# Designs tried in a protein design chat: VH-VL binders against DNA-directed RNA polymerase V subunit 5C (NRPE5C). Part 24

Target 1, 233 residues: DNA-directed RNA polymerase V subunit 5C (NRPE5C), of Arabidopsis thaliana (Mouse-ear cress) (q9m1h8)
Amino acid sequence: MEETMAEEGCCENVESTFDDGTNCISKTEDTGGIESKRFYLARTTAFEMLRDRGYEVNEAELSLTLSEFRSVFGEKPELERLRICVPLRSDPKKKILVVFMGTEPITVKSVRALHIQISNNVGLHAMILVLQSKMNHFAQKALTTFPFTVETFPIEDLLVNITKHIQQPKIEILNKEEKEQLLRKHALEDKQLPYLQEKDSFVRYYGLKKKQVVKITYSKEPVGDFVTYRCII
Short names: E, the ipSAE of ESMFold2; O, the ipSAE of OpenDDE; V2, 0.75 times the mean of E and O plus 0.25 times the DockQ between their complexes.

## First folded at step 11 (VH-VL; framework fv_ecleralimab)

Design n6 (from d3 with light chain S31Y; at its last look DockQ between E and O 0.70; V2 from the best seeds 0.00; counts 0 for: pae E 2.5 > 2)
Fold by OpenDDE, look of step 11:
Structure n6 (fold): chain C 233 residues (1-233), chain A 121 residues (1-121), chain B 107 residues (1-107)
Amino acid sequence: as target 1 above (233 residues)
Amino acid sequence: EVQLVESGGGLVKPGGSLRLSCAASGFTFSNAWMHWVRQAPGKGLEWVGRIKSKTEGGTTDYAAPVKGRFTISRDDSKNTLYLQMNSLKTEDTAVYYCAREYEWYYAFDIWGQGTLVTVSS
Amino acid sequence: SYELTQPLSVSVALGQTARITCSGDNIGSKYVHWYQQKPGQAPVLVIYDDSDRPSGIPERFSGSNSGNTATLTISRAQAGDEADYYCQVWDSSSDHVFGGGTKLTVL
């Protein structure tokens, strides 16, 4: 029984010190570049949203490039300079204000300070707050003290315009007459319409109110157009 | 302050005519759907008719008892709603209220104090 | 024509809960609105869309609607709640329809 001593060949692991000079290019993530891009996207979407809501928006603001935006506002924009104030096309006496909030937690104190700051603005009938931080319950309650409707948008919701997505159905907002005609034509009650929640991103984008009705047209080749109606609840 | 103020009520003979006015203040009248509601003495509320906003076509609808006899109109430049009543009957005796439709709800959120119309021989 | 039926009168003891009903065919498929009217005054909207309250209306006023009956509930009834109450709906054939009204007495 010949014990063949298997010679354990010492494979000298030549530790090739690959001096991987991985130059940690500290990606100094140009935090300024990211921030300015974020505000550019959000502000552009806000203008598009306001246009689609029937406000008077300058086309130059809609066509502004990132480079132009940075040239005007810098890499670290002052939040106050980012504000948008535009009149309603149907009533130029009514203005909406868009305010970009900082990264700091939004408190009752912050809301009150804003209220004081905008108190001298004549003709404000609505306000949009673009949030970079969570708003606590007390701050939310403080928003109800404004004499006009205040909407809040996380800045993330404005980084992309939801209406520009590929294959979006055609959406039409019915007026009161058109809604009534729809209900009469089909012998329907409001409760019998399919629902769309107020919290829906589309509803929020267009600023639709409870009881409004939208017509949604889906085009599918070769089947043709499919139309549905939804009531905001 | 949001307010509606009716006027033009009074005593009229059967077969006569009367025109009521409702002056609106404190809101954008031109965008509002406006209604007339009446209440006979000691009776309930009865819808008379409506006029839509001009932006919504400005069309009118009427309750069956007043159809063909009453006409609702509006002057947005004066913030005023009107009810022309012709061929008045004794059963048309009521306090007439103007009311604003509450946004999209088919409810009435603002009412005037009413004006009394008495149809008597 | 669409019709709404209300009881002629309801009585409630002070501090108790009053319930006023409004009945109509499949009224649960409609939105019901409620009005309070005090003697010699115009109606005041107290509930809209079955259960929503206008600004300034106390939380003790609530509404519900299901099946063939809508209900206005007034909790902790006060002497100032003595009034006529009317339900109202919109109907595609009849337009705006009021109930006959209910007199609420607070005892």
Scores: ipSAE 0.813, ipTM 0.949, lowest interface PAE 0.6, mean pLDDT 92
Fold by ESMFold2, look of step 11:
Structure n6 (fold): chain C 233 residues (1-233), chain A 121 residues (1-121), chain B 107 residues (1-107)
Amino acid sequence: as target 1 above (233 residues)
Amino acid sequence: EVQLVESGGGLVKPGGSLRLSCAASGFTFSNAWMHWVRQAPGKGLEWVGRIKSKTEGGTTDYAAPVKGRFTISRDDSKNTLYLQMNSLKTEDTAVYYCAREYEWYYAFDIWGQGTLVTVSS
Amino acid sequence: SYELTQPLSVSVALGQTARITCSGDNIGSKYVHWYQQKPGQAPVLVIYDDSDRPSGIPERFSGSNSGNTATLTISRAQAGDEADYYCQVWDSSSDHVFGGGTKLTVL
């Protein structure tokens, strides 16, 4: 099959057909307006985050307005239709899936049902769950049954893209080889790098894992660039 | 199940050559940094060398005693790691293990059972 | 080049605690990994990054590292713990380095 069909196959697991474009939309609807706006904001941030992580994201999704979102998905969007599935630019055979979990409590049964639901989705290498309910310890343990990394974000953490509202230096994520060359070049050992915590919002935004290294470049006028390195712990 | 299986060991005269293979299964071989580690009879473990993933340059590094004589290569389409050993010496007699590097930790989390190389006249 | 030193042997009574040391210059600034090798078998990773256990390794295996000495501790020693134990580090100039190994005998 064609590349477009393979990419569209990720997003085609919507269960039922809905009339999205002719749905009643009103920004004066308090409950529907709040719900659809929260999904719009979170979904837009998710696309921006995936782009910044190196995934191939359609520009139309990044520029979608709230009005256009509501025309397609309605004031009370079907969660399954909100899912995002995009390929990694550097390896299009690898895809990431973003799932909006809804307000129902998330249990081990919920996680296993999700596993079954996506079992035929070829090429998934990562997944992000957008949460509107707390996930208990047993459900969190169940996430380890997936053969790939599963991240969770409360929807509230995606209502604003933190990279837009904070002065940000130039950021480069080192691969494993680049990290080793850094250590050899400076005769450093792994423990001697300054640390950055896994729970840091910046680390979570880029999906960084333990032992990865971030190169941070500050442009300092008039002296020039200042470079630091941080290792995730 | 994640597994590494070495083969190609045997008896070789000093100055000879031998090629070892390591067949991998149960994980994405192309993403892994792979190593050879040897153990002379009755002695300890000694790192021989490694090869990085092709995506990260595919470069090799070797321990000083084998540099210039041993060559590590990989065939990602066959999930196979290779060790070409030339100009073999008696002190190269050992069990040769194939090992996978554990993510970013510089540790070896998966080992094969080893293949014996004996260099004697 | 960088070197690691281990005692040749350590003995421990059943149910007691064994401690195996690995000495190196400023080893506390490096991450130390430990392997168990039973006779006729391949090594098995039992501790990485000084003190972390891989999945499936019992909690009675623990590790520490400071100054010039890293230590592997095996609590409540069992007959099945009898093996050779190796420490290992990565060094920016010497690459991967193993200690000479320690034979643990459980009496």
Scores: ipSAE 0.550, ipTM 0.858, lowest interface PAE 1.9, mean pLDDT 87
ESMFold2 (binder alone), look of step 11: mean pLDDT 95; pTM 0.961
ESMFold2, look of step 13: ipSAE 0.449; ipTM 0.820
ESMFold2 (binder alone), look of step 13: mean pLDDT 95; pTM 0.964
OpenDDE, look of step 13: ipSAE 0.813; ipTM 0.950

## First folded at step 13 (VH-VL; framework fv_ecleralimab)

Design p1 (from n1 with heavy chain R100K, light chain Y31W; at its last look DockQ between E and O 0.67; V2 from the best seeds 0.00; counts 0 for: pae E 2.2 > 2)
Fold by ESMFold2, look of step 13:
Structure p1 (fold): chain C 233 residues (1-233), chain A 121 residues (1-121), chain B 107 residues (1-107)
Amino acid sequence: as target 1 above (233 residues)
Amino acid sequence: EVQLVESGGGLVKPGGSLRLSCAASGFTFSNAWMHWVRQAPGKGLEWVGRIKSKTEGGTTDYAAPVKGRFTISRDDSKNTLYLQMNSLKTEDTAVYYCAKEYEWYYAFDIWGQGTLVTVSS
Amino acid sequence: SYELTQPLSVSVALGQTARITCSGDNIGSKWVHWYQQKPGQAPVLVIYDDSDRPSGIPERFSGSNSGNTATLTISRAQAGDEADYYCQVWDYSSDYVFGGGTKLTVL
């Protein structure tokens, strides 16, 4: 398998100057190579995200290289083959499905077709759509007909894993009992916790819902860890 | 269809015992925090107690007037909530509702129609 | 222990706006929920988290909460709105607390 190919350009792949006075090869586009790289990056981030959310993710998928990805899926991957379906570690009967959507506009018809296509998938409790096109509000409303939560991510938001590219505090998600114990310990009402918005990139990365609480631990060099709690709104 | 159906109410003498049942359907009972709420005739609503999901400890909490006399339990295999009432007093006369907590909101989104308990000499 | 106070009754003319108050010490720091109860029936959640409506509750039901007072507002009152209304909170020390209830009469 060859290493990752950069976009073709004059500086890398230009051979000797031609004598006829025309420009040499100044620009070459490999849209298949760019497309496969985008899917590779997004799919890798999706696996990491699912692992961090508590799903059972095969280690081989996390360590897959771009060249290995292209060997399996090609330069223009068939989108249905890119799908991810993995069980929740704490309850293996519950599965999540990740679907990579094409570049065509996403309509109510597209959503209904997807609904029919996945109707046989037993144990599905959540789904993520990776989008390359806008979804109109009618299509978005149609997602509510699924018997489980459906999230959407523009593919651009998955090209990098935000938890790995800046110093990241430690994130721990509290269950409902742990939240109540926190409130009682600090004599706090539910409404008094500091907030994180549902649209926050870390909230979306972990798939957090309203009223859930995250424990955030920042490392402080001269003093011990700084801990704060945030409630999703 | 989401439903809660109470049963087991009736007439009992002071000092007596009674067990109420609440049959649940249409939601994942084992994940829910479940409650008993009562209403004396012509009076307002009064929280009686709760039981948490077993996954989150399965512990119970009670309002002061009933603590030590009432016991809430659940059987997740039967989707049934129970209220064991011992040492009953005339002040315990009420319609008893079972109720489901609304997700993480500390509110009650599903109620049964209630069962009447009358404690009278 | 934490207490909630409601007026015993409120009257409203048909088509007018009713306001039902729920008073408590620093109630603005708590999420307030509201229930409607018609005679012989179980309560129904009509507002949660101060101002949010469950599905199926008409927009004419609204709520607000600040300082020491939460308010349930019913615009364009209809005969079918005649009921008892209860506010309710969770309190870290008192758990679940209901107000005494308010009888709404639509004239």
Scores: ipSAE 0.481, ipTM 0.830, lowest interface PAE 2.2, mean pLDDT 86
Fold by OpenDDE, look of step 13:
Structure p1 (fold): chain C 233 residues (1-233), chain A 121 residues (1-121), chain B 107 residues (1-107)
Amino acid sequence: as target 1 above (233 residues)
Amino acid sequence: EVQLVESGGGLVKPGGSLRLSCAASGFTFSNAWMHWVRQAPGKGLEWVGRIKSKTEGGTTDYAAPVKGRFTISRDDSKNTLYLQMNSLKTEDTAVYYCAKEYEWYYAFDIWGQGTLVTVSS
Amino acid sequence: SYELTQPLSVSVALGQTARITCSGDNIGSKWVHWYQQKPGQAPVLVIYDDSDRPSGIPERFSGSNSGNTATLTISRAQAGDEADYYCQVWDYSSDYVFGGGTKLTVL
């Protein structure tokens, strides 16, 4: 009857003192770092949007890194330096201006001041205001006093380029001839096309106008591509 | 100021030819679809034909009554629209208007004052 | 060919509302445009896309389109509204089509 001594193996709990050197990287989320990043993203998207609208955009602006952006504009960019002014590729005499607004409420006074400031810009045919605050109805009405079309974008809408989302359908903008061909080909009236509202993010991104038609291609595996057309209303 | 000014109207015999011109100003002519519309004396408006912008192919379309006899052309460098009318008939007697198409609307937003063409023996 | 039919004439008393109709097969599915033409003048676009007004056109001018009939409405008719009025559409088979025109008389 051999008493097999069960050697109680002392599992020495090696308390590995993981010295969690929690380097509290004090995320001093440098409020400046956040602000500069927002402007970088918005400005980059604005350049992409302008390119896609047919404006002449320098590729260097499209390829600018956040680090390079901060090197040029700093952590607290001057809003005036962020402005974009580029000509239309099809008509170099026509220029669009992108203006980044501050965080202060936009008033009629602000709009008038801007109007005076840009009055010396020759060849402006359009302007985009990038907003960080709400615009009241009086300020909105004051935008109609410009001799050209003024579009407004909340800066949040420009932080991400909606066209780069993988799940987004391919959008092609038809010219007027292509629209007419489409209508003729299918014996369709213009009113019979499905609608896309002007407030739609894609419509706004591409700067599409009422009565323009877009071709939308959805890729569905394994079924293939589905194509639809929509008219802007 | 946006303006269209027609010229070249006059008296012509049946079977004759005439060339109308329309000078455009105040807008980007090269991007505009341009039209001819006519109005016989005391009658309604009748579409004659169109020419698309060069960027849209620059193609032309004509109303059935003038097809094969009339030719629309443009010189974008001169901001000028033309209507060459051949084999003129008495029924072609009309004031001829040049008109600009209103963007995407298939409407006419700008009209000239017209030029009178009289086809008479 | 696509055709548009208008009454030859419409009369309206000063300050009253005039209605000018334009009839066409399923015209409600088309965009209708309206032109005013005064004697010896070129046509002027007064309504486009059934109901939209060009800049400078008074609010007294309005348009509607449904079924087989489009209507130009001129409220508070003025003596200066006396003119010929033409409806117009684009048709994929007939291209640009005008109505026969309506003479509006202001009494």
Scores: ipSAE 0.802, ipTM 0.949, lowest interface PAE 0.6, mean pLDDT 91
ESMFold2 (binder alone), look of step 13: mean pLDDT 95; pTM 0.966

Design p2 (from n1 with light chain D49E; at its last look DockQ between E and O 0.65; V2 from the best seeds 0.00; counts 0 for: pae E 2.2 > 2)
Fold by OpenDDE, look of step 13:
Structure p2 (fold): chain C 233 residues (1-233), chain A 121 residues (1-121), chain B 107 residues (1-107)
Amino acid sequence: as target 1 above (233 residues)
Amino acid sequence: EVQLVESGGGLVKPGGSLRLSCAASGFTFSNAWMHWVRQAPGKGLEWVGRIKSKTEGGTTDYAAPVKGRFTISRDDSKNTLYLQMNSLKTEDTAVYYCAREYEWYYAFDIWGQGTLVTVSS
Amino acid sequence: SYELTQPLSVSVALGQTARITCSGDNIGSKYVHWYQQKPGQAPVLVIYEDSDRPSGIPERFSGSNSGNTATLTISRAQAGDEADYYCQVWDYSSDYVFGGGTKLTVL
């Protein structure tokens, strides 16, 4: 019964002091880099949205890279420089203004100050406020004092263009004639159209109004295209 | 101020012709769907016809009683709506109103004061 | 053709509530609009889309629509509410259709 002495091989733990000079590149999350990127994304989406709403948008603004954006506006853009003012293609006398708001709470005072600031802008028929903070009820009410429609968008809603999502259906906005033809063709009452709420992200993106109808086309392979219509309510 | 003003009403014999005008002001006329509505003396409102905006095809539709006899047209450069009435009948005697269609609602939000057309022998 | 039926006349005491009906086949599936017409004046839109009020129309005016009957309700009737009232719809086969009108008398 030979007791074979199992030689405990001393595995010398060679502490290889890998002086991994892991330069902790402290990702100084360049907070400026994040802010500039947010404004770049939001501004780009705003231009795309305005284009899709039928405004005259310069293609150079749509093709602007983040690097180019930072070169023009810096890492901490001045909010006033970010403003967009473009005419409607169908009526160049009508302009829309996009205003980027700061991180400060939006008050009645701030809305009034903005109103005074833009009062010299001739031909404004609409305004979009891009919000980085919550707007209180009083400030919201103050927006109704403008002589034109004011829309508000949280900046987060503009960081991604909802229409560029691969899974998004094709949306077509019907004119009034096309809506009527649709109703006649199918012997439908206006109330019988499926509804889409005004608060819907697509409705807001396209700036659709109550009673407008959208054609939604879903492409499903291999079944083909499915078309539905929805009325804005 | 948004306003519609009808003109061209008067007395005409049966079988005669008359042209009404409606001058629009205070809104973008070229974008509006415009209508004629009539009211016989002591009677109710009756839709006569419409013309769509040019951007919507500029097509016209007419009520059955006036179809083939009446023609609606528009001159957007003059902000004016027209109603050409041919082969007039005694039953066409009415106050004729021009009206603007209210956006997408198939309602009439702006009316003129009307012009009287009397068809009598 | 699509047809709308209204009563010829309705009477209401001053300060009371008037109700004017408009009947049509499945009118509840349509949007109903209402017009006020005073003697010698053009019609004025007072209700659209069954229940919505144009700007400048008093809250005393309200509308409802269900089944085969739409109703214009005028609360706290005033002498100035004495007028003819017309309901109207759009129909895909008949285009724009008016009711026969209702004369409202304020007593």
Scores: ipSAE 0.796, ipTM 0.952, lowest interface PAE 0.6, mean pLDDT 91
Fold by ESMFold2, look of step 13:
Structure p2 (fold): chain C 233 residues (1-233), chain A 121 residues (1-121), chain B 107 residues (1-107)
Amino acid sequence: as target 1 above (233 residues)
Amino acid sequence: EVQLVESGGGLVKPGGSLRLSCAASGFTFSNAWMHWVRQAPGKGLEWVGRIKSKTEGGTTDYAAPVKGRFTISRDDSKNTLYLQMNSLKTEDTAVYYCAREYEWYYAFDIWGQGTLVTVSS
Amino acid sequence: SYELTQPLSVSVALGQTARITCSGDNIGSKYVHWYQQKPGQAPVLVIYEDSDRPSGIPERFSGSNSGNTATLTISRAQAGDEADYYCQVWDYSSDYVFGGGTKLTVL
């Protein structure tokens, strides 16, 4: 497997003379579970992301510790066991599937194999692929053949939950009717709203689509609450 | 694939009533905001009204010339949009189109072929 | 009571560039959409949000919008482009508003 991004805490000075070819003890004193730590971090972030998107997520998954994760999945987790499938709270017939991909390059064959594998899963309306390798142009085109939305995240983007590392104001996502009521109330045209880019990490975290509006409330300045609205483009 | 088909047009006298239907297929009708747009013979397009999705309140809005006389409704179980036209006037004579709003753009990406309503004495 | 004004007619020579205007007070602050309608047919969306093309619309159709005028541009005009063209906006006070339409004649 490919090495995790965690820095090793050490070796002696730079030397080429190891006694018998063993790896330098610079590997952390984790029991060889750097792979499991990467999956743990990414999977925990995925659960948090799904909860924040409105999916029914078991509270136990959100509070799972690394030790507990390893006791269930081991130090080299089997990827299919890591999958997440949860229903949308507002419509429990609709489910999202999160698939953790391996380190092999992702090809059209890989995408077709996944398509066949999930064909029996009734009620899927969305899918997220967590990637550890590059996806070539042909594989990317193949994703468009799914009958539902498919998102991709490099695993590195899920090792940290971005919403925990910045001061987060109050966030409300408006539906289409609420957006129109906002426009009428303030005598605004759609074009006059300030924008957030579709590529923004925050936008991707919440799975926001073009034209959706986010109401953002900042509450910690002495002048009181500040409300702003941003439209996704 | 995606299709809208209107029906129910015809001849009526002033003061009469008609009900138009629009059958939808190839998309999730219940999520869509649906519209009626009309075109008098030899004239331009004129917005008539709309109905929002039920999950967003199912409310209707109408152009001033038809407000109080026309009623838009929807039956999501039948994928059908309706226009009830009462107290018809000669100036209501037009081809009536059913149209789907394009996502969040306030534009019309799918149109039916239209049904002719003629109001004459 | 927001209103849009279009010329009644525009002519273009085959292979040349046609420009159809849509005028309104501060129309540049609104998104403008354009429809093509051939005789006896339903309208077809050809440009939305000033300059974007729906899938399947050739790139020779383009649009711009600033100040009080939006413009639909059709480069390399073909006989099949002969049609009526309508601009349309949404306005927070008037809802959906169409222009009066422009008949494009390809000579």
Scores: ipSAE 0.497, ipTM 0.839, lowest interface PAE 2.2, mean pLDDT 86
ESMFold2 (binder alone), look of step 13: mean pLDDT 95; pTM 0.963

